# Ledger of designs, part 15: VHH binders against Tensin homolog (tns-1)

Target 1, 170 residues: Tensin homolog (tns-1), of Caenorhabditis elegans (h2l045r38to207)
Amino acid sequence: MKDRKEGVQVEYITSRLIVLSCTSETSERKFVESLLKASQQIQNAHNKHIRVWNVSQRRHDISSSLDAIPFGWPSETAPSLEKLCTICKNLDQWMLEHPLNIAVIFCKGGLERCAIVVNAFMRFNAISATDDSVDDRFSMQRFSERFLGPDGPPSYKRYLGYFSSLLSGR
Key: E = the ipSAE of ESMFold2; O = the ipSAE of OpenDDE; V2 = 0.75 times the mean of E and O plus 0.25 times the DockQ between their complexes.

## First folded at step 10 (VHH)

Design c1 (from a3 with W100Y Y102W; framework vhh_podentamig1; at its last look DockQ between E and O 0.11; V2 from the best seeds 0.00; counts 0 for: pae O 11.0 > 2, placed apart)
Fold by ESMFold2, look of step 10:
Structure c1 (fold): chain B 170 residues (1-170), chain A 116 residues (1-116)
Amino acid sequence: as target 1 above (170 residues)
Amino acid sequence: EVQLVESGGGLVQPGRSLTLSCAASGFTFSSYAYGWYRQAPGKQRELVAAITSGSTLYADSVKGRFTISRDNAKNSIYLQMNSLRPEDTALYYCAAYDEYGWRDYWGQGTQVTVSS
């Protein structure tokens, strides 16, 4: 937000969940430069055990720097519940396939869309058969509350409540 | 500057109860998430209980026996530890995490020893 560094930032939410993001104020030159650096950082750390989901606008002109699965939706809007369910299932499946697998959520244009996905994934894990540690739950909850806590938009909190109801079969 | 001071540790017999407290200073208490961690000699530090603005979380090993709570007026968090077992013996640390998630703060720890 106001004091965030320009360029693509790498943030580990858990040991297996990374957020890769930049603000909309990031210049195109800085974005391309920092994306390459961030991509190299995660590739060096995790070899070929990474998979990236792009929750922002798809960019064909940077595919050599970042190979990401397109799952984006417009900024300042909510995704469809079906899209949110699909990305959670994909994240869960990827992490179950191999213990070294790392999921990366990428967003150009702020952290909001990443926070929505992380919160949804936290809710998905609560009802799924996948075990997670209390430490991982605490880390995801803290990240989510940075944007979706008590001071966050009530409409998003209600939306994620609807998502939880959908997961439980209501 | 943020400071966390734990208290309430000691030597207790199995099956007894103990309350740990953590007094926080140097920040707006309601803006933070808190955790109680423990570390036994030769073991890795583990999260025991956590409290955020929206919920509480517990490790499976302590569910039903331990309760975390906060008192915003006193800038304090607590860990009520019931039905203590020898495996609960550890140094217990209070940790605080700021609203932005960029910084964490730790106390010095308080020793809990459960022995016959």
Scores: ipSAE 0.243, ipTM 0.705, lowest interface PAE 4.7, mean pLDDT 81
Fold by OpenDDE, look of step 10:
Structure c1 (fold): chain B 170 residues (1-170), chain A 116 residues (1-116)
Amino acid sequence: as target 1 above (170 residues)
Amino acid sequence: EVQLVESGGGLVQPGRSLTLSCAASGFTFSSYAYGWYRQAPGKQRELVAAITSGSTLYADSVKGRFTISRDNAKNSIYLQMNSLRPEDTALYYCAAYDEYGWRDYWGQGTQVTVSS
């Protein structure tokens, strides 16, 4: 894994998909301070075309600035397949609504949850007839592999396999 | 062992044609999708063309000039490059990936240089 700086980090997975994350070791003060900076950065770049999916604990302070949608689940646990499906559909709908729309996956407490969502979204897009997803797919894959492994843990592999089966109607 | 081996690169003059080949081994060829990428010095890697189970796609810069195809019997993919331009100069490499995006493989690349 790549070294992470303290505080909220902004990472563009694709041109329209951003991961906004902060490690659990970051103090609350540093978190708030860096979140404001990150929010300002994203706002300056994308104006009102921003939607945030919070996959960590509900935060009322970020919802006012970034319009965060609560989709959190406990760390070190897997979200329900239904939840993942819902997140992917929501992401897709937002991206299709306007070409300038960008999606932000936010997580306080690590990047594994973000990796799960990004990997799921990658699988979702693979089934969906999107013609410009091939290059983005590799970006999403590289990101997910950074935290889930290139071969994936057996549990994740099975879980994501079930997700893929769900998406395909099997 | 999984391998992707590119070939067919070289030095050509503008307007000429070149065909790249990518031979795959070590996995079930038909179960994967494939793409050609290129990287010029000092530039980022970019998608050139891709072929999935049901479609092909191309970068805008190569549409109408390049054609991606595959031969399952030969476990190979190809990139027919017509009307080559100096800006097409790059290291070209092929990639294979499963439809669910969990596994990918990359070749070492073949150099294409377009110069008068």
Scores: ipSAE 0.005, ipTM 0.255, lowest interface PAE 11.0, mean pLDDT 85
ESMFold2 (binder alone), look of step 10: mean pLDDT 82; pTM 0.821

Design c3 (from a3 with A59R; framework vhh_podentamig1; at its last look DockQ between E and O 0.02; V2 from the best seeds 0.00; counts 0 for: pae O 11.1 > 2, placed apart)
Fold by OpenDDE, look of step 10:
Structure c3 (fold): chain B 170 residues (1-170), chain A 116 residues (1-116)
Amino acid sequence: as target 1 above (170 residues)
Amino acid sequence: EVQLVESGGGLVQPGRSLTLSCAASGFTFSSYAYGWYRQAPGKQRELVAAITSGSTLYRDSVKGRFTISRDNAKNSIYLQMNSLRPEDTALYYCAAYDEWGYRDYWGQGTQVTVSS
């Protein structure tokens, strides 16, 4: 998004789901500086209850600074359905392990990949979560729509729809 | 011109097997992910199986019975369907996906009917 600030940004989608992102226009110097700052920020807030999934390209500094799990795929491409399922299950498992656990989705190079994961996770929760997750679902929906659109491209809409269908077994 | 052409459908009794084929043309076959979908009368289209660059995914109800595969040399996708059930009756579609939200292609579908 063009209106976003330069550097790694911290955004709470829900109380337990954070998106760390950095636009491709951010200089490498600013990226490194802001990465350290963001890392410190979330560490101070959540301590050992943080786990990071990197959905962008694997980098040593990202992995080292955030202990990020590599789940990246090329920008503007569709992730594999298996990858989406795996990410959703991993997120869910982490959040189930402890009520204070926080999941962080990290992406260098835009927010679209984050939006895809958040949308998929929303759909995952729709079939597995209890009624008290309605607000979280809404927040995830709003975030995903912000970058993918309410309807999205036809391929996007169909892909996610089929993802949901597969998850539900219906 | 981009084309996906399904074949192999038909009428079979429960417990029998069918192999669906999807022949693709008009685009770089190896650059796409593929899926088999089905739509029964009065129901929504649903994913049956998908194959990407390195993975496969199946609907729970078809796991262990259906197998999706690809042949890059033949620009084709296949769906081996074993132990067919009446509830598998549907029009089956082949689909190809490239970049996210950019391109998708669909075949016309092939009818699969499972009935005693």
Scores: ipSAE 0.006, ipTM 0.237, lowest interface PAE 11.1, mean pLDDT 86
Fold by ESMFold2, look of step 10:
Structure c3 (fold): chain B 170 residues (1-170), chain A 116 residues (1-116)
Amino acid sequence: as target 1 above (170 residues)
Amino acid sequence: EVQLVESGGGLVQPGRSLTLSCAASGFTFSSYAYGWYRQAPGKQRELVAAITSGSTLYRDSVKGRFTISRDNAKNSIYLQMNSLRPEDTALYYCAAYDEWGYRDYWGQGTQVTVSS
C-alpha cells in the first residue's frame, strides 16, 4: 500500500478511462519532466485516440506536451451540476465515436477533482447499465471512494447524490 | 499474508438456493472492496457481484436472484444465490481490492454446479 508518488502519475481506471494526476508537492521541474513522459506513454499506447480534459488550472506553457480541453472550476467549491453533466456527455460521446477512443482526465494538485468527475461518470453510466459496464463501474466506484468515501470530504458525496437525482429526473 | 477462502459450493438442482462464503484474513477487512467472480468452462472470468464501502453492484443476469453482503465482525463476505439456473454453473472466486490500489487478492474458488 502507498499514497501518491511525486510527479505525474498515469492510472487506468478502466481500459478506456485514464486519470493523469500530480500532487501539489511535486516540484515544477519534476512536473514538466514527468508530464512529458506520461504524455508520450499514453500517446504511444493509444495514438490519435486520446482526448484530455483538464479539470485543474489551465497551463498554456505545456500545450505541446499535453493538449487538454480546459474544464476546471474554482478551488474550494464543487463544480456546477451543469458542468458535471456536460463533461459526462462529452466523455460518453467521445467513447461512442470510436471503440478505440480513450478519455483522459488530468488534474494537477491532487486527485479529488478527478475523483468527482470519475464518480459522476460512473453515475452517468449507471443510467444505461449493461453487463458490459459492470466491471468498469466497479473500478470507477473503487477509485472515487478512495477520495470521496467515508474518510473523504462529505460535501462532495452529497453533491454527487444531487447529480444522480438530476440525471434520473432528466 | 492475505488469504481468501471460499466455501459453500456444491451440486444443486435448478431453482434451488446456495450461499457462498468468503473468509478473509491477514489484512484490515473493512478497508477493502470485494467482488464475487465466476468462470464457466471455456469462458472468461466475469464479475457477478461487488460490494464497496458505499455501494453494491450486480451483473444484470443475476439481479434479483443474487445478493452480496459483508459481515465486518466475522471478516466474511457472502453471496446468496437464489433461483439457480444451469447457466450459473461455474467456479466462483472471491476477490479483495486494496483501497490504496497496490494489490488485489483472489481465493482458489468454490465450484457451483446446477444440474438436474
Scores: ipSAE 0.375, ipTM 0.768, lowest interface PAE 2.9, mean pLDDT 81
ESMFold2 (binder alone), look of step 10: mean pLDDT 83; pTM 0.832

Design w3 (from r18 with G26R R104S; framework vhh_7qbe_3; at its last look DockQ between E and O 0.33; V2 from the best seeds 0.00; counts 0 for: pae E 17.3 > 2)
Fold by OpenDDE, look of step 10:
Structure w3 (fold): chain B 170 residues (1-170), chain A 122 residues (1-122)
Amino acid sequence: as target 1 above (170 residues)
Amino acid sequence: QLQLVESGGGLVQAGGSLRLSCTASRFTFSMGWFRQGPGKEREFVASISWSSGRTYYADSVKGRFTISRDNAKNTLYLQMNSLKSEDTAVYYCAATSPYSEFGSDSYQYDYWGKGTRVTVSS
């Protein structure tokens, strides 16, 4: 993670799931510049089919122009299970609404929060009637493991276990 | 540093149509159209979301005006149909900064074009 380029980065987790992230070390100038560039790229590719979920902590330096759905929480903390479930349901609903719809998970200040959401969404899809491919599941898992570890920290492992139990009604 | 250049204004008869264009020098998130008629305050006309493509219109232009955007060209359009004399105004293209929310209030927009004049004759 130390070798990440400064500025907002665009990463396709799947063909329809994008992570838009920026490190906390990025200057405000670079953040704005790179955010504009990244947004232009996404807009060119997916015009009128874009929705952004902001999982960053609510800050004054977060771009208000992203028109993002606010689902942020403080860094180094886990979101409530309810919030995470709501995010997953919202993502799923958007994806089901139109086949060309894409979801952007945005986070300023790190990628761990994005990893949590992507992992949760993977688990959500596994029990839902959604038709996701094996490749998509692998991509989501790989991304999650890159930032959380193979099983995540013990606390996150437990947390995700609770989330899975919640989803299954167990 | 962002430049907005409007075009397409002119004289048109009532009931006629006109298409305005606004070219931005670079990408911007929120864009919209405002207008200022003779002796009137500047008022909101229409805006379009960069992400969802959602559009918002002033009540006075709903059903008659259509706002659209060509993202590849960084160009904003306003198709004006069934024009009325009360539509006579200087039309301004506007854009927000990354710190501004999408909306219909003029104070939310940091960048403005020089405007293009639309005159509707009765």
Scores: ipSAE 0.720, ipTM 0.868, lowest interface PAE 0.7, mean pLDDT 91
Fold by ESMFold2, look of step 10:
Structure w3 (fold): chain B 170 residues (1-170), chain A 122 residues (1-122)
Amino acid sequence: as target 1 above (170 residues)
Amino acid sequence: QLQLVESGGGLVQAGGSLRLSCTASRFTFSMGWFRQGPGKEREFVASISWSSGRTYYADSVKGRFTISRDNAKNTLYLQMNSLKSEDTAVYYCAATSPYSEFGSDSYQYDYWGKGTRVTVSS
């Protein structure tokens, strides 16, 4: 994440998991233009099989018409473990409800919160979902490691360690 | 600028049906229908999400009206069945902007059509 283009970016983590994000430096004009384009791309590909989770904190001067489920927390803070568990369960439930269902994780203000959720879901799937989905877990790991790997913020790594311990029953 | 154009309004007898259409000039997020009856304030009728197709209806129209959209045509529909004289109103198509939340509040819709009149005769 050394260099990031301005505007909303669409990235498929797996065939059924999309990250929709922009940097905090994105101008309002660029945000609106790119959000419309990204949303149209997703709609054209997946139609009525889209559910969006907003993991950025809602602010009155910046809002989204994505019909997004609010699960956000403030930037540069740790999320509650309750939120991570709830997001992971909701993502899992949505994915199991219909094979065509696509989950979109949205964040205005960088990739860190998206990466936390994707990493948490990867860990959740390793314990709670079928073990035959190794390719999807690898893809989620690749994405999250671009931000949360050795060069990522240490506080997020430590927090995800706590989450993993909770899942294992420690 | 996004344009919304309603059509399909007209005169119909009570118990009858009409189908309203609203064509958007480009991709839109969530859309909805509002109406304003004689001597009344504009009120919510129905809305539909761009993403999952979730729908919301005013209690007064549940079971009688069906909202839908055709994403390929950027067209919103309202199928109105079992019409009553109380359904007489100008029906407005509305769409959300990137800055608004999806819902049933008119403040959440930044784009509006000019309306199409529906008259239900007894």
Scores: ipSAE 0.251, ipTM 0.642, lowest interface PAE 3.7, mean pLDDT 81
ESMFold2 (binder alone), look of step 10: mean pLDDT 83; pTM 0.862
ESMFold2, look of step 11: ipSAE 0.000; ipTM 0.108
ESMFold2 (binder alone), look of step 11: mean pLDDT 83; pTM 0.859
OpenDDE, look of step 11: ipSAE 0.664; ipTM 0.852

Design w4 (from r18 with S52E; framework vhh_7qbe_3; at its last look DockQ between E and O 0.77; V2 from the best seeds 0.00; counts 0 for: pae E 5.6 > 2, SAP .683 > .668)
Fold by ESMFold2, look of step 10:
Structure w4 (fold): chain B 170 residues (1-170), chain A 122 residues (1-122)
Amino acid sequence: as target 1 above (170 residues)
Amino acid sequence: QLQLVESGGGLVQAGGSLRLSCTASGFTFSMGWFRQGPGKEREFVASISWSEGRTYYADSVKGRFTISRDNAKNTLYLQMNSLKSEDTAVYYCAATSPYSEFGRDSYQYDYWGKGTRVTVSS
């Protein structure tokens, strides 16, 4: 299991998809300080073209501060397939609304939930054909496979396979 | 430590315009303007979200005031047009913290400037 730097980290998965994450071991002080810094970085780069989805357990204060849409679920559990479908549709719609729009996926408590959403969105794009950027899908795959690769939890890989099957049967 | 510094206040004739600025010493989330007139409680004027740039206005200023922010300059603005004597107040810049609920009530804002005075003469 790879140890990450303490604090909120900003990672561009694609030019238009950002993951904001921190480990569950991050102290509250470090979390606040680094969240402010990470948020400044994103705002300076993208201005008013930012929408944030919080995929960790909802904290009403974090959602208010980030203007984040609460889509989270408890750590170490699977979200409903309906929730995954909904967030993928919302991400897709936001990105199609304006070419400058940036989606930010935020998780306090590790990369697990971010990786699940990014992988799901990659699968959603492959089936729905709403985004034809092949390089973006490969970037999303590489990011998600850092958690879901050969050493990742097999149950989540199977779960996401089921998600793909559900989309294709739709 | 985050500091908010207002500027641009002064004396202006009714019907005139004035532009207030608020420079933050560091990153801010949602920001807003409040004002306190003589003998009155502090009241909400306008706010703007950090992410989508959505704006909200008090009914008394809708159509006359415009809030905006320039993230590159770390500055919040309030363009005040068609000023009336009842707009006379000290105007305060405010910002939320990561733990604060964004809204229209003053208690929801954790950081405050010292204020800039606006006097609208008849």
Scores: ipSAE 0.117, ipTM 0.526, lowest interface PAE 5.6, mean pLDDT 82
Fold by OpenDDE, look of step 10:
Order: structure tokens, then sequence, then C-alpha cells
Structure w4 (fold): chain B 170 residues (1-170), chain A 122 residues (1-122)
């Protein structure tokens, strides 16, 4: 994480799932500059089929111009299971509305929050019988493991277990 | 520092059509058109978002005006059909910054063009 480039970075987890991330150390000037660039890139590629979920801690100084859905929580904390479930449902709904729709997970700060969402969404898709490819699942898993570890800490493992139980109605 | 340059204004007869353009010097999230008629306050005309391309229109122009944008060219358009004398105004292009709220109020937009004059004759 320390070796991350300054500025907003665009990473395709899947062809339709993008993580838009920025290190917390990035200056506001660089943040704005790189955000504009990244947004332009995404816009050029996907046009009106873009929806953004902000998983960063809520920033009141960032306008609604990004048009991001606020689902943020503090860094180094876990979201409520309800919130996580809601995010997954929202993502799924958007993806199902149109085959060209893409989802952007935006995070200014640590990417752990993005990893949590991506991992949860992977699990959600598995239960929802979504037609995701093996490659997509692998990519989502790989991304989440990059920041959470292969198994994560015991507490996180339990958390994901609870989430899975919630999804399955247990 | 973002520059907006309007074009396409001119004289047109009532019932006619006109297409305005606004070229931005860089990427913008939300863009819109405002207008100011003689002796009137600046008023909202139309706006368009970047993510889903949502559009908003003033009631006075709904069904007659169409806002659109070319993302590749950073250009905003306003197709004005069935023009009325009441549409006579200086039309301004506006854009939001990452820290500006998207909406219908002029104070929500940080960047403005110099305007292009549209005159609709009876």
Amino acid sequence: as target 1 above (170 residues)
Amino acid sequence: QLQLVESGGGLVQAGGSLRLSCTASGFTFSMGWFRQGPGKEREFVASISWSEGRTYYADSVKGRFTISRDNAKNTLYLQMNSLKSEDTAVYYCAATSPYSEFGRDSYQYDYWGKGTRVTVSS
C-alpha cells in the first residue's frame, strides 16, 4: 500500500466492476486532477452506464457532482452487515438493469474497504445465482485477498461468516 | 481555471430552431445551461449529469429543448426547437467542480462561460 502511486487510480476488477481509489496521502490538488482524469477515462469507456458507490468515510466537501451513492464507513472498521448487504443488492440491481452498466467502487484512503465490498459482492453473486464467470470470481477473490489476506484475521473470517449466513437466510 | 466557451447563438424566427454548443477546456462532471433575458434574472434552463446522463429541464423549455453532451469532445449542446420570443436571452454554459453541488441553482455551478446571445423575433 505504501508503494501506491499518488492520485486516483482506476482498476478494473472485472469488466464491469471498477475500483476508483486514492491514497489518503494524496494532496487535494492531485486528488482533483487525477479524479478528473480517471472520471474522464471511465466516462469515455462507459458513457451513461456508470454508477458510483462511495465507500469512503463521508466527505462533506466532495460534491454530489461525482454522483456517488454514499455507503461509507470509517477506515479500519467493518461496516454493518445490513449496510454490506444493501451495497451488494444495489450493485446487483444496477448490473442487472443493463448489460453495459458498470459499477465503480470509490474509496479515498485505504483500499481495505473496497476489498470488503468486492469480497462481499463475490459471495453475494455466488448465492444469487448471478451469471458471473469463473474469471470474474477469481479476480474479485484475488483483489480482496490482496488487502485482506487469503483468510484474513479471525475476526474478519467470522464477520464474513455472519454475512454469508445473512445472505442465505440462516 | 476551467474555461467554457459558448457558440451557436444568433437571430432566429419564432418557431425556428437553434443549436448551442459549449466547449469545455477539460473534463466536467455536471454541466448546464442558464439564460438571462432582458430585464430578467438569470434562470435555469437545463442540466446533464455525467454518470447516467440524467437530464433536467426547466418547465418552460420541456419538450422543446434537448440538452446533450459529447464526452469525447468535452462539448455540451442545447438543441432548441419551437423557439419563442420569451426564449430571447443570453445563454450561459455552466459546469460544476468536484466540490460543487449538482442542481438547478446558479450558485451550485463554479464555472461559467461568457454567454451567447439568442434572439427570437416575432
Scores: ipSAE 0.478, ipTM 0.758, lowest interface PAE 1.0, mean pLDDT 89
ESMFold2 (binder alone), look of step 10: mean pLDDT 85; pTM 0.884

Design w5 (from r18 with G53D; framework vhh_7qbe_3; at its last look DockQ between E and O 0.01; V2 from the best seeds 0.00; counts 0 for: pae E 18.7 > 2, placed apart)
Fold by OpenDDE, look of step 10:
Structure w5 (fold): chain B 170 residues (1-170), chain A 122 residues (1-122)
Amino acid sequence: as target 1 above (170 residues)
Amino acid sequence: QLQLVESGGGLVQAGGSLRLSCTASGFTFSMGWFRQGPGKEREFVASISWSSDRTYYADSVKGRFTISRDNAKNTLYLQMNSLKSEDTAVYYCAATSPYSEFGRDSYQYDYWGKGTRVTVSS
């Protein structure tokens, strides 16, 4: 994704699931500027029904003003299945709490981490009898495939398989 | 570069009400009110998150003060009811930077207004 625009970008995966991402090449100045803009946009649209999950690697110099729930892990690595399960449950709980609630997945750096979470959440919804539309599932799948590939790397395929097994109690 | 401008201060009788406003020149994440009474240190009053209805209040103002914000107007409010003489202070509006956490500690806030004076008479 070398052609990505510099700065924080807002992408609606579904009407209630947003990915807030920033390339690693973005300057700190641009990051702050675009983060403010993006946050303002989200705030204008969803007011006080916003919750942010940070999946970025923990850094002391990264913004805490998003009031984000920390679920970060290092780039090029996979989160623990437990962590992934926890984030999915947290997302689901928030989404079920109020119909206007929206979830923001924030990542500074590569979007693979966002893709993993979105894919996992898709799988989670499939077994949780969550009332999601076919369009939403498709959108989540498309987003995850954009960064992980149609089947993802073999390791990720296995990993997500294990996650699905975990969800189903197998 | 962010500017915060307080308004609404004034003289009010004990038991009365007053509503403070703070207009920000741009988007802010967390916002809060602090106050400094005569001969006292600056103290936390209330804070509000940008994304939810999460709020914090000092124990001394709980049940009497209500913090709110109009995101469309970048305006923070403090509704003060049942005012007491002890509430006499200069009230400051504050906002966090993108590198600050939502909370109640003054060091978490990087932007400050010039303050508006509230005087409660007995």
Scores: ipSAE 0.674, ipTM 0.848, lowest interface PAE 0.8, mean pLDDT 90
Fold by ESMFold2, look of step 10:
Structure w5 (fold): chain B 170 residues (1-170), chain A 122 residues (1-122)
Amino acid sequence: as target 1 above (170 residues)
Amino acid sequence: QLQLVESGGGLVQAGGSLRLSCTASGFTFSMGWFRQGPGKEREFVASISWSSDRTYYADSVKGRFTISRDNAKNTLYLQMNSLKSEDTAVYYCAATSPYSEFGRDSYQYDYWGKGTRVTVSS
């Protein structure tokens, strides 16, 4: 089920993982206005402890406003496994660097690419044995299931299965 | 290890109702109910996500059975109404691990209870 709300939406997946997303139906004016508002909200809450990964098409107004790291890939396609692995390692490293660090996953054009990254990060974190990681992995599973469940594209499910296999093997 | 314990089974008249419960010993993710009738293979009954925002039902029980959960009590429920003799089975509680996809197939569930027997008499 798609969220039809116009503008950039802010959703906490865990206490330290935020998804920042916007539907493709959002007008450019509304996008820019709501992006600046969302940016201020996140900065006011977390100050210097923010790092943003843009998993959609790079844009000057996105990069400059959020200082976002460009990791995007085209809509309706699968990312490279190396890109997913790199994003997950960067997220993990950032989270371990300081307990207050907050990761933001940003996507213009729906939540599907964010869901792929969140699911991949959940699978990446399953190597961890800490009790706090189990609760966070559950929250990530819940979020990703809203978008990649039985209704979602079977190709993405196979792709994420391959990612898990890669993590366990070569 | 995570333990799942079913309860609430028993003998009930056709047309009657039963409520099954499944208590988990710890954190659970997506959960479901399966059943196995005499001489039959185990079949899917219903499943539910953690937030209860997504549920699936087998066609044979849709409209008669309701799956629900109470996360504060680590308990999964199956409300069974309008019971038929065909519903006679051992009912199993199941849960996914973080690595498993939520769904309708038994291979997707890594944790299983020992089952509770439901018998529907005419």
Scores: ipSAE 0.000, ipTM 0.109, lowest interface PAE 18.7, mean pLDDT 78
ESMFold2 (binder alone), look of step 10: mean pLDDT 86; pTM 0.893

